# Designs tried in a protein design chat: VH-VL binders against TATA-box-binding protein (tbp). Part 22

Target 1, 182 residues: TATA-box-binding protein (tbp), of Cenarchaeum symbiosum (o74045)
Amino acid sequence: MLDPRTRPRVVNVVSTSDLVQRVSAKKMAAMPCCMYDEAVYGGRCGYIKTPGMQGRVTVFISGKMISVGARSVRASFGQLHEARLHLVRNGAAGDCKIRPVVRNIVATVDAGRNVPIDRISSRMPGAVYDPGSFPGMILKGLDSCSFLVFASGKMVIAGAKSPDELRRSSFDLLTRLNNAGA
Below, E stands for the ipSAE of ESMFold2; O stands for the ipSAE of ESMFold2 at other seeds; V2 stands for 0.75 times the mean of E and O plus 0.25 times the DockQ between their complexes.

## First folded at step 11 (VH-VL; framework fv_disitamab)

Design z4 (from y6 with light chain S28Y; at its last look DockQ between E and O 0.92; V2 from the best seeds 0.00; counts 0 for: pae E 3.5 > 2, grease 20.4 > 18.9)
Fold by ESMFold2, look of step 11:
Structure z4 (fold): chain C 182 residues (1-182), chain A 117 residues (1-117), chain B 105 residues (1-105)
Amino acid sequence: as target 1 above (182 residues)
Amino acid sequence: EVQLVQSGAEVKKPGATVKISCKVSGYTFEDYYIHWVQQAPGKGLEWMGRVDPESGETWYNQKFKDKATITADKSTDTAYMELSSLRSEDTAVYFCARWEYYDFDYWGQGTLVTVSS
Amino acid sequence: DIQMTQSPSSVSASVGDRVTITCKASQYIDDYVAWYQQKPGKAPKLLIYYASSLQSGVPSRFSGSGSGTDFTLTISSLQPEDFATYYCQQFYRLTFGGGTKVEIK
């Protein structure tokens, strides 16, 4: 049987925040660690990546920001806070506070063995498995989560809004697979 | 339990090269950046650079970009820093540390590199 | 660059004293400050993160405060094991303060 307590490994966190002000395109174009090109995407955003960031932050001239590529919520929020400080220090935005929000957590679980998804999918209500179209079995999970399960035993959990929701969803997934004969 | 264990002290002549190891245990190596910090005798802490163990991507403090080469080996859960063309001013304790975005929560015990004629 | 100016550079104190160490950033950095303790011959140990949050396993006599540009580390009643050098650190540009050596009087 699969171990329901197997810890999921976070591979991407998307979070957002709002500076509630417009951001100077001219200042972004001149800042270090920032890519801004008026010819790209109509000049509507710049991209900040610093040495500490696992991913990057997209900064829209509207003041909206999106953090992607971080491997934890802490790092994802950290990227937004660092981007804010970088913008303020370089005069691209006025001093402000932000309230980051998690939008999506994607994590993986590895069973360490094959899972007979062709056999167990028929025993799992709501499972979608059409190997001609997609090699994995698709399940809806708790709350906003979705699961992908591959015959190799690799699994993906997406849509979690918190680490606690992610852990509960992982436990739910592995328990349901065990009950179906995985 | 998270541990970062570094290789032992080294004594080198000017012009030599040294490679310091930092073996990690107690967590998934590729989930956290490993940073390197220099502490010259009687001095404070200075950041040198870091590596992403998952991708191998590095970033260096400009001061050290021509001195240090930082790498990671996922197969052995070990980060490395190589110091080249050693001079007496490179004499220092060198630490590896785990980046917990905002701060360094776990540190290696340090490796003393002494450069003398 | 954001500079971290740490003061005093050293302090002589007795067991039981209240010790306060300050760290001043040259620009606004909110509460993104960490504090480390380093004993002779040892690696730094994280004490405080987010300016005021106590790291797990750190005695409650340690506390941090401040936001913006001015930050403090306080040891409410100095113990013999607290004689060490203390460093502040800010995450933006990965900058450490110069250190404060706490010595027995």
Scores: ipSAE 0.352, ipTM 0.759, lowest interface PAE 3.5, mean pLDDT 89
Fold by ESMFold2 at other seeds, look of step 11:
Structure z4 (fold): chain C 182 residues (1-182), chain A 117 residues (1-117), chain B 105 residues (1-105)
Amino acid sequence: as target 1 above (182 residues)
Amino acid sequence: EVQLVQSGAEVKKPGATVKISCKVSGYTFEDYYIHWVQQAPGKGLEWMGRVDPESGETWYNQKFKDKATITADKSTDTAYMELSSLRSEDTAVYFCARWEYYDFDYWGQGTLVTVSS
Amino acid sequence: DIQMTQSPSSVSASVGDRVTITCKASQYIDDYVAWYQQKPGKAPKLLIYYASSLQSGVPSRFSGSGSGTDFTLTISSLQPEDFATYYCQQFYRLTFGGGTKVEIK
């Protein structure tokens, strides 16, 4: 039996925020830790990565920002706050406050053993398993979450918009797998 | 409980190399960056660099770029910092620390490296 | 780069005293300032994060305040175990203050 309280390991958090102002392309092109190229993506955005960031922040000329690659919500929001400070310090944006929003959390769960997805998929309502197309079993979870379950026992949870939603979805997944005979 | 345990004190001659280990426990090694901090005798704290244990990616303070090599071994949950071409000014306590994005929440006990002729 | 200027460099105080330490950034920074305590021969210990939030297990006599460029650590009633060096740190460019040594008067 799988332990439904097994903590999922967060591997990626996507979050966004808005500076609600235009960002200077010229200043971004001159800043350290920032990659901006007019020929790339129509000059619409630049990328900030600093020593503290696990991922990076995309900064659009419109003032929209996207944080990717962080391994926690705290780090994902931290990347956005750091990018804001970096832009302000270098004169690319005026001083402002931001309100980061989580858009997606991707996490993994490892059963530590094989899971007989070929057998149990027929016992799980809504499961999609077509090994000719994709080697994993696909399940819909709570709210916006989806699950991938592989025969190896590796599982992926995607689409959570909060740590609490992720925890509940992980519990739901593991409980449903147990009930199906995993 | 989260712990960072460093290797013991070293005494080295000028020109030598030293490799300091930092073994972690109580959390998933790959989830957090490990940073290294120098403290010269009677001085404050100075950031040296860090490693992403997941990818092996490093970043160095420019001051230490030619001095330090930082690595991580996922199989043993251990980060390393190698100091090369040691000089007397490299005499210091060296700490590893876990980065919780805004701050360092857990630190190793420190490793004294003494460089004497 | 951003400099963190910590003052005073040293303070002599008695048990029971109120001690105030300041940390000033050379440029505007976020309110994500941390404070550390370091006893001789020991590693730094996180006391305060987010400028004013106490780390788990830290006595309530420690408090932090400030925003922007000016930050303060306060010990409301100094205890014998509080004689140590205190450092501020800000997350942008991983910069530490110079330290404040709190000594027995």
Scores: ipSAE 0.520, ipTM 0.815, lowest interface PAE 2.3, mean pLDDT 90
ESMFold2 (binder alone), look of step 11: mean pLDDT 90; pTM 0.911

Design z5 (from y6 with light chain Y50W; at its last look DockQ between E and O 0.86; V2 from the best seeds 0.00; counts 0 for: pae O 9.3 > 2)
Fold by ESMFold2, look of step 11:
Structure z5 (fold): chain C 182 residues (1-182), chain A 117 residues (1-117), chain B 105 residues (1-105)
Amino acid sequence: as target 1 above (182 residues)
Amino acid sequence: EVQLVQSGAEVKKPGATVKISCKVSGYTFEDYYIHWVQQAPGKGLEWMGRVDPESGETWYNQKFKDKATITADKSTDTAYMELSSLRSEDTAVYFCARWEYYDFDYWGQGTLVTVSS
Amino acid sequence: DIQMTQSPSSVSASVGDRVTITCKASQSIDDYVAWYQQKPGKAPKLLIYWASSLQSGVPSRFSGSGSGTDFTLTISSLQPEDFATYYCQQFYRLTFGGGTKVEIK
């Protein structure tokens, strides 16, 4: 039996925030650690990456920001807070506070062994498995989560909006696999 | 438990190189940046640079860009810093530290590098 | 750049004294300040993060306060094991203060 308490490993967190003000494209283009690409989104955003960031922050001139590539919620929110300070320090935005929101947590789970998805997929309600199209079994999980399960025992959980939801969804996935004969 | 264990003290002559190791345990190496910090004798702490163990991507403090080369080896969960063209002013304790975004929550014990004739 | 100015550079105090260390940022950095303790010959140890949050395993006699530009580390009743140098650090530019050496007299 799979261990339902197997800890998922977070590989990407997407979070957003709003400066609730316009951001100067000219200042972003001149800032260190910032790349402005007029060809992307009609020139309406820049990208901030500093030495501390695992990923990057997209900053739209509308004031919307998207943090991607962080491996924890703490780091994902940290990227947004650092981007805010960077924008303010360089005069691209006025001083403000932000309220970051998690949009997506992607994590992996490793069963440590093969999972017979060809055998068990028919026994799992709602499972989609078409190996001619995609080698993994696709499931819907709790709340906003979805699951990918591969024959190797590698699994992906996506769509969680909190670490607690991720843990519950991981437990649910592994329990459902066990009940199906994994 | 999280642990960062550095290689032992080194005594080098001017012009030599040294490679300091920082082996981590108790967490997934690829999930956190490893930074390096210099502390010259009787002085404070100064950030040198860092590596992303997942990608190997580095970023250096400009002061140390031509002095230090930072790498990571995922197969051994070990970060490295090589110091080249050593001079007496490079005599210092060198720390590796784990970046927990906002702060450094775990540190290696430090490696004393002494550069003397 | 955001400079972190730490004061005093040293303090001499007795066991049981209340010790206060100040760190001033050259511009506002919200509350994203960390405090470290470093004993001679040892690595720094994280005490306080986010200006006032106590790191796990740190005694409650340590406390942090402040927001914006002015930050304080307080040791409410100095113990013999608190002899050390203390550093503040801000996250934005990975910058440390100059340190404060606490000496037991």
Scores: ipSAE 0.392, ipTM 0.779, lowest interface PAE 3.2, mean pLDDT 90
Fold by ESMFold2 at other seeds, look of step 11:
Structure z5 (fold): chain C 182 residues (1-182), chain A 117 residues (1-117), chain B 105 residues (1-105)
Amino acid sequence: as target 1 above (182 residues)
Amino acid sequence: EVQLVQSGAEVKKPGATVKISCKVSGYTFEDYYIHWVQQAPGKGLEWMGRVDPESGETWYNQKFKDKATITADKSTDTAYMELSSLRSEDTAVYFCARWEYYDFDYWGQGTLVTVSS
Amino acid sequence: DIQMTQSPSSVSASVGDRVTITCKASQSIDDYVAWYQQKPGKAPKLLIYWASSLQSGVPSRFSGSGSGTDFTLTISSLQPEDFATYYCQQFYRLTFGGGTKVEIK
């Protein structure tokens, strides 16, 4: 009933990189497009958001960076590269090169109809459905992916480390739901 | 096929307001920022600002922050830019463009706004 | 603020010529430069992104190179449809170069 080829829609990509150096808190506090507040995370990080960024980049004093809120891997890596340039230009970090890594891709799938998770959860090995605690059915997917399936037919895939892994996990999820009588 | 279709040319008097539309098709509107770019007669391209169609959040080039208001209506897959208090120097072609996070991969056809006494 | 200085402002060339256009950034921007072609009365068209990556559907006679501050767009054998104005653009602060008009000699 469900189309296993339904393409998941990426809603968030988390990626990281490392400047391999300390970042100046003083310079971050003074530079544009950067929010640095010693009350946030004990002053361990600042946040960079430029007009071109869909999400933002967290920059730790240690030199570690986390990109969140981008809706593609290309955009997620771009946020990290832009943050590096911004830090170097403003003297918060020394000239350096980074090599970003994808940590998590979150995507949604919409069945376009209700899914009877109360009925099918018992037919799916390893499924967890306790509506008193959480309204969705929780499934373990391929590799390290997790699935959330809601009665509305909305679904969330989290934990993918690449677009190919995401696609395989989406196909697996929808096939397993069909086999359980969705 | 990705397409951005803008509203037609406008002729306005000084002090008037104009609202330009940019209707999107061929992709999920909410997934990409829509930017606006000015090209004055005989001049190059100048970035004006952008909107996130998902959240409605905007960011403006400081030069245009008191001139332009950029919005998006995700129910109609349409972005808008309103220009207020028009002057002769606002005469230009205005483009909407889709941002793929380092470049503008698709552009509207442009809307000529002419401001004359 | 990072300025993009594009040169030359115009170039006269014949069909078959090799044409090179340069764009210089006032500070290093790695390879985050795009190149656009604009014909009169039309919107810009993306040719090159990330300094050297060819956009889908763009002829292979177009190429881009450079990193840091110096970037080049090359048309290896100019065709009649290539007479246009070309712009570079950097993603930081979303600024464009001044443009280079390629005209028939």
Scores: ipSAE 0.019, ipTM 0.580, lowest interface PAE 9.3, mean pLDDT 88
ESMFold2 (binder alone), look of step 11: mean pLDDT 90; pTM 0.903

Design z6 (from y6 with heavy chain S55Y Y106S; at its last look DockQ between E and O 0.06; V2 from the best seeds 0.00; counts 0 for: pae E 5.4 > 2, placed apart)
Fold by ESMFold2, look of step 11:
Structure z6 (fold): chain C 182 residues (1-182), chain A 117 residues (1-117), chain B 105 residues (1-105)
Amino acid sequence: as target 1 above (182 residues)
Amino acid sequence: EVQLVQSGAEVKKPGATVKISCKVSGYTFEDYYIHWVQQAPGKGLEWMGRVDPEYGETWYNQKFKDKATITADKSTDTAYMELSSLRSEDTAVYFCARWEYYDFDSWGQGTLVTVSS
Amino acid sequence: DIQMTQSPSSVSASVGDRVTITCKASQSIDDYVAWYQQKPGKAPKLLIYYASSLQSGVPSRFSGSGSGTDFTLTISSLQPEDFATYYCQQFYRLTFGGGTKVEIK
């Protein structure tokens, strides 16, 4: 029996914000902790990674920003705020307030044992399992979440928009697996 | 309707302090910076600094760094600016203003601070 | 470090005149200029943002132009209510120009 309260381990948070202004490519090319390569994507973006970031922030010349690789919502938003400040301090953007939005939380759950997905997939509503095409069982979760379950007992939860949604989805997944005889 | 309503005029003696309030309504206080602008008699506009009401983060014009303290109180939707060690050259109208991205789209009515002995 | 030089300091003009006010930035600031009108004893009022975009409720006789370092506010036909002081303002350091007083000849 699986413990439905097993805490999912967040491995990636994607968040976005908008500076609502054009960002100077020339200033980005000269900034510390910023990679700008004119040959990549036609010079449409740069990448900010400071020592304090778990991941990095992509900054588009349009002012759009994408934070990836942070392992919590707080850290993901922190990356966007730090990128904003870095751009402003180096004159690549004017002072502005940003309003970050979570786009995706990806987390893992480990059952700690094998899960007989080849046997139980027919007992789970909405499950898709075609081992000839893909070795894992795929199922829809709560709200915007989806689940990926492997025979090894490794599981992936993707699509959550908040930590609370992630926790509810994890509980739902493990409960459904128990009910199906996992 | 967005409104910024400032506290009334003040007459102060040299060396005193004054705290000007700027109460906002018609929008979510935490969503926009509040800036402060000085206008000395017969002079132009000069930016003093701003606060992010969400986190309390401030940024000051170096000229005013040791004169002004800008704060925000989310529980009352009110920004404040305190001026310390007042001198006659601090006599001015002080405006609060909301920053919309490129510009100050809404202004308080101004607060006259007069420093006289 | 970005300086805004506004000229002229004052303009003496008659109703119906075309009035032109300029701002020059010490380095390129793209289109990030706003223009304000201020009457005595009143708060500034936004006229133009993003160099050339007219704020809602502002008469069409006001127009803004320019990019980079040189910016212009134009009043195509001056009206009695337009006698005021005008300020440009740049986005990056929130610096205002010195102001231009438009007064009756």
Scores: ipSAE 0.130, ipTM 0.674, lowest interface PAE 5.4, mean pLDDT 89
Fold by ESMFold2 at other seeds, look of step 11:
Structure z6 (fold): chain C 182 residues (1-182), chain A 117 residues (1-117), chain B 105 residues (1-105)
Amino acid sequence: as target 1 above (182 residues)
Amino acid sequence: EVQLVQSGAEVKKPGATVKISCKVSGYTFEDYYIHWVQQAPGKGLEWMGRVDPEYGETWYNQKFKDKATITADKSTDTAYMELSSLRSEDTAVYFCARWEYYDFDSWGQGTLVTVSS
Amino acid sequence: DIQMTQSPSSVSASVGDRVTITCKASQSIDDYVAWYQQKPGKAPKLLIYYASSLQSGVPSRFSGSGSGTDFTLTISSLQPEDFATYYCQQFYRLTFGGGTKVEIK
């Protein structure tokens, strides 16, 4: 039996925020740790990466920002706050507050053993398993989460909007696999 | 329990190389950056650089760019820092620390490197 | 580089005294300041994050304040185990203060 309390490992968090002001393209082009090129994406955004960031922050001229590549919500929000401070210090934006919002959490779960998805997929309502098209079993969760389960016992949970939703979805997934005979 | 355990103290002559290890336990090594911090005798803390254990990407404080080489080995959950061309001013305690984005929440016990002839 | 200016560099105090340590950032960093305690021969220990939030297991006699350029760490009533060096740190540019040694008077 799989342990439903196995902690999911977060591999990517997408979060967003809005500076509610336009950002200076000229200043972004000149500041360190920022990649801005008017020839790229029509000059609509720049990308900030600092030593502390696991991923990067996309900064749109409109003031909207997207954080990707962080491995926790804390780090994802931290990337947005650091990007704000960096923009303000370099004169690309005026001082402001932001309210980051989680948009997507992707996590993995490792059963530590094989899971017989070829034998149990028929016992799981709504499961999609077509190994000719995709090697994993696809499941839908009720909390907007989607699950991928591979025969190796590796699993992916995507679509969570909070750490609590992720934890509940992981528990749900593993419980459903156990009930199907995993 | 998160632990960072460093290799033992080293005594080196000028011009030598030293490699300090930082073995991690109690969490998934790949999920957090490992940073290195120098503390010269009687002095404060100075950030040296860091590694992303997942991808091996590094970033150095310019002061230490030609002195330190930071690496990570996912198979052993161990970060390393190699110091080259040692001089007496490199005598210090060197710490590894886990980056919790805003702060360092867990530290190795430190490795004293003494450089003298 | 961004610097954190910490003062005083040392303070002599007695058990039971109130001690206040300050740290000034060269530019606003909101409340993203951490404070560490370091005893001789030991690693730094995180006391406070977000300028004022106590790390788990840290005694309530420690408190922090500030949210712009000026930050303080306060020890309301010194205990024998509190004689140590204290450092501030901010996450932008990974900058430490110079440290404040709290010594027995």
Scores: ipSAE 0.557, ipTM 0.827, lowest interface PAE 2.0, mean pLDDT 90
ESMFold2 (binder alone), look of step 11: mean pLDDT 90; pTM 0.900

## First folded at step 12 (VH-VL; framework fv_disitamab)

Design a1v (from y6 with light chain I29V Q89H; at its last look DockQ between E and O 0.05; V2 from the best seeds 0.00; counts 0 for: pae O 6.4 > 2, placed apart)
Fold by ESMFold2 at other seeds, look of step 12:
Structure a1v (fold): chain C 182 residues (1-182), chain A 117 residues (1-117), chain B 105 residues (1-105)
Amino acid sequence: as target 1 above (182 residues)
Amino acid sequence: EVQLVQSGAEVKKPGATVKISCKVSGYTFEDYYIHWVQQAPGKGLEWMGRVDPESGETWYNQKFKDKATITADKSTDTAYMELSSLRSEDTAVYFCARWEYYDFDYWGQGTLVTVSS
Amino acid sequence: DIQMTQSPSSVSASVGDRVTITCKASQSVDDYVAWYQQKPGKAPKLLIYYASSLQSGVPSRFSGSGSGTDFTLTISSLQPEDFATYYCHQFYRLTFGGGTKVEIK
């Protein structure tokens, strides 16, 4: 029987914010922490990565920013705030307040044992399992979440918009697998 | 109606400290930076620094970094600026102002601080 | 640091005159310039933001123009209530121009 309280491990958080101003392409190109190439994407964005970031921040000249690669919401928002600070201190943007928003959380759950998805998929309404096409079972979850479940017992939860939604979805997934005979 | 209401005029001796308050109403305090601006008698406007009321983060004009301490109290919707080691050249009107994306859209009425022997 | 050089420092004008005030930045500030009006003993009042956008409630005789380093505030037909000091401001380093006092002739 699977433990429904098994904690999911966050592997990626995508968050966004808006500086509500134009960002200077010239100043971004001069920043040591910024990777900018006018030949790429028409010069419409640069990428900020510092040693303290788990991932990176994409900064568009329109002022939109996208944070990827952080392993927590706090770290993801921290990347956006750090990018803002670098842009302001290097004169690429004026001082401004940002309001980050979580767009997607991806996490893994490991059952620690095999799960007989070939047997239980027929007992789970809405499950998609075609091992000739894809080795995992695909299942819709709570709210905006979806699940991938592999015979090895490794699982992926994607689409959560908060840590609480992620925890509820993890519990729901494991409970439904147990009820189907895992 | 957005309002920024500052504390009253102060008269201080050299070396003293003064703390000016700026109480806001008519909007969510945490959503906007509060800036402070000095205007010496007969002179222009000079930016001193600002606070993010949500986080407490500050940024100062280098000229005022060792003179001013800017804070915010979310429980009372009030920003403060403390001026230390007052000298006669600190005699000025001090304004608080709300930062709206590109500009200062609402200002406090100003607080006159007079420093004399 | 970005200096904002404002000129003239004062102007004497009559009601009905066209008044032009200039502000020059020491380096480009794009369109991020605001103009403020201040009357004696009062707080500044925002007139123009984003170089040329008129703030709500400000009379249409006020206009702003410019981009990059050179900016202008124009009062097309001066009124008695327009006698005041005017300041430009750039948002990158939060510096004001020195001010222009508009006085009745």
Scores: ipSAE 0.061, ipTM 0.626, lowest interface PAE 6.4, mean pLDDT 89
Fold by ESMFold2, look of step 12:
Structure a1v (fold): chain C 182 residues (1-182), chain A 117 residues (1-117), chain B 105 residues (1-105)
Amino acid sequence: as target 1 above (182 residues)
Amino acid sequence: EVQLVQSGAEVKKPGATVKISCKVSGYTFEDYYIHWVQQAPGKGLEWMGRVDPESGETWYNQKFKDKATITADKSTDTAYMELSSLRSEDTAVYFCARWEYYDFDYWGQGTLVTVSS
Amino acid sequence: DIQMTQSPSSVSASVGDRVTITCKASQSVDDYVAWYQQKPGKAPKLLIYYASSLQSGVPSRFSGSGSGTDFTLTISSLQPEDFATYYCHQFYRLTFGGGTKVEIK
């Protein structure tokens, strides 16, 4: 049997926040660690990447920000806070508070062995497995989560809004696989 | 049980090259940046640069960009820093550290590099 | 880059003394300051993060305070194992303070 307590490995966290003010495109174009190109998306946003960031922060002229590519919620929120400081320090935005929100967590689980998804898929209600179209089995999980399960035993969990939801969804996935004969 | 274990002390002559290793255990190597920090004798800590072990992407403090080359080897869970064209002022202890966004939560034990004629 | 200025550079103290170390940033870093302890021949050890949050396993005699540009580390009753050098650090562009050596008087 698969171990339902196998810890999922977070590979991407998307989080957002709002500066609730316009951001100066001119200042973004001139400041370090920021890529701004008017020819990209009509100049609606710039991208901040600093030495500490695992991913980057998209900053819209409207003041909305998106953090992508971080490997934990802590790092994802850290990227937004760092981007805020960077914008304020360089005069692109006025000082303000932000309230980051997790939008999506993507994680992997590795069973460490093959999983007979071609047989198991018929025993799991709602499973979608069409190897001619996609090599993995697709499942819907708890709340907003989706699962991909591959014959190799590699699995992907997407759509979690918190680390706790991710943990519960991982446990649910592995338990359902065990009950189906994995 | 996170550990960062560095290679041992080195004594080098001016002009030489040294490569310091930092082997990690107790976590997934690719998930955290590894940073390098210099401490000259009797002096404070100075950030040198870092590597993303997943992509190999690096970022250097401008002071060290022509001195240090930082790499990571995913197959051995080991980060490296190579110091080239060594001079007496490069004599220092060099630390690797794990970046836990905002702070460094785990450090290697340090590697003393001594450059003398 | 943001400069971090620590003071004093050294302090001579006795067991039981209260020790206060300050760190001033040249520009605001909000509360994203960490404090490290380093004993001779050893790696730095994280004591305080977010300016005032105590790292797990660190004795309660250590405390941190401040925000913006001015930060303090306080040791309320100095113990023999606390004779060390203390560094502040800020996460934006990864800058350390110059250090404060706490010596036996």
Scores: ipSAE 0.456, ipTM 0.798, lowest interface PAE 2.8, mean pLDDT 90
ESMFold2 (binder alone), look of step 12: mean pLDDT 92; pTM 0.936

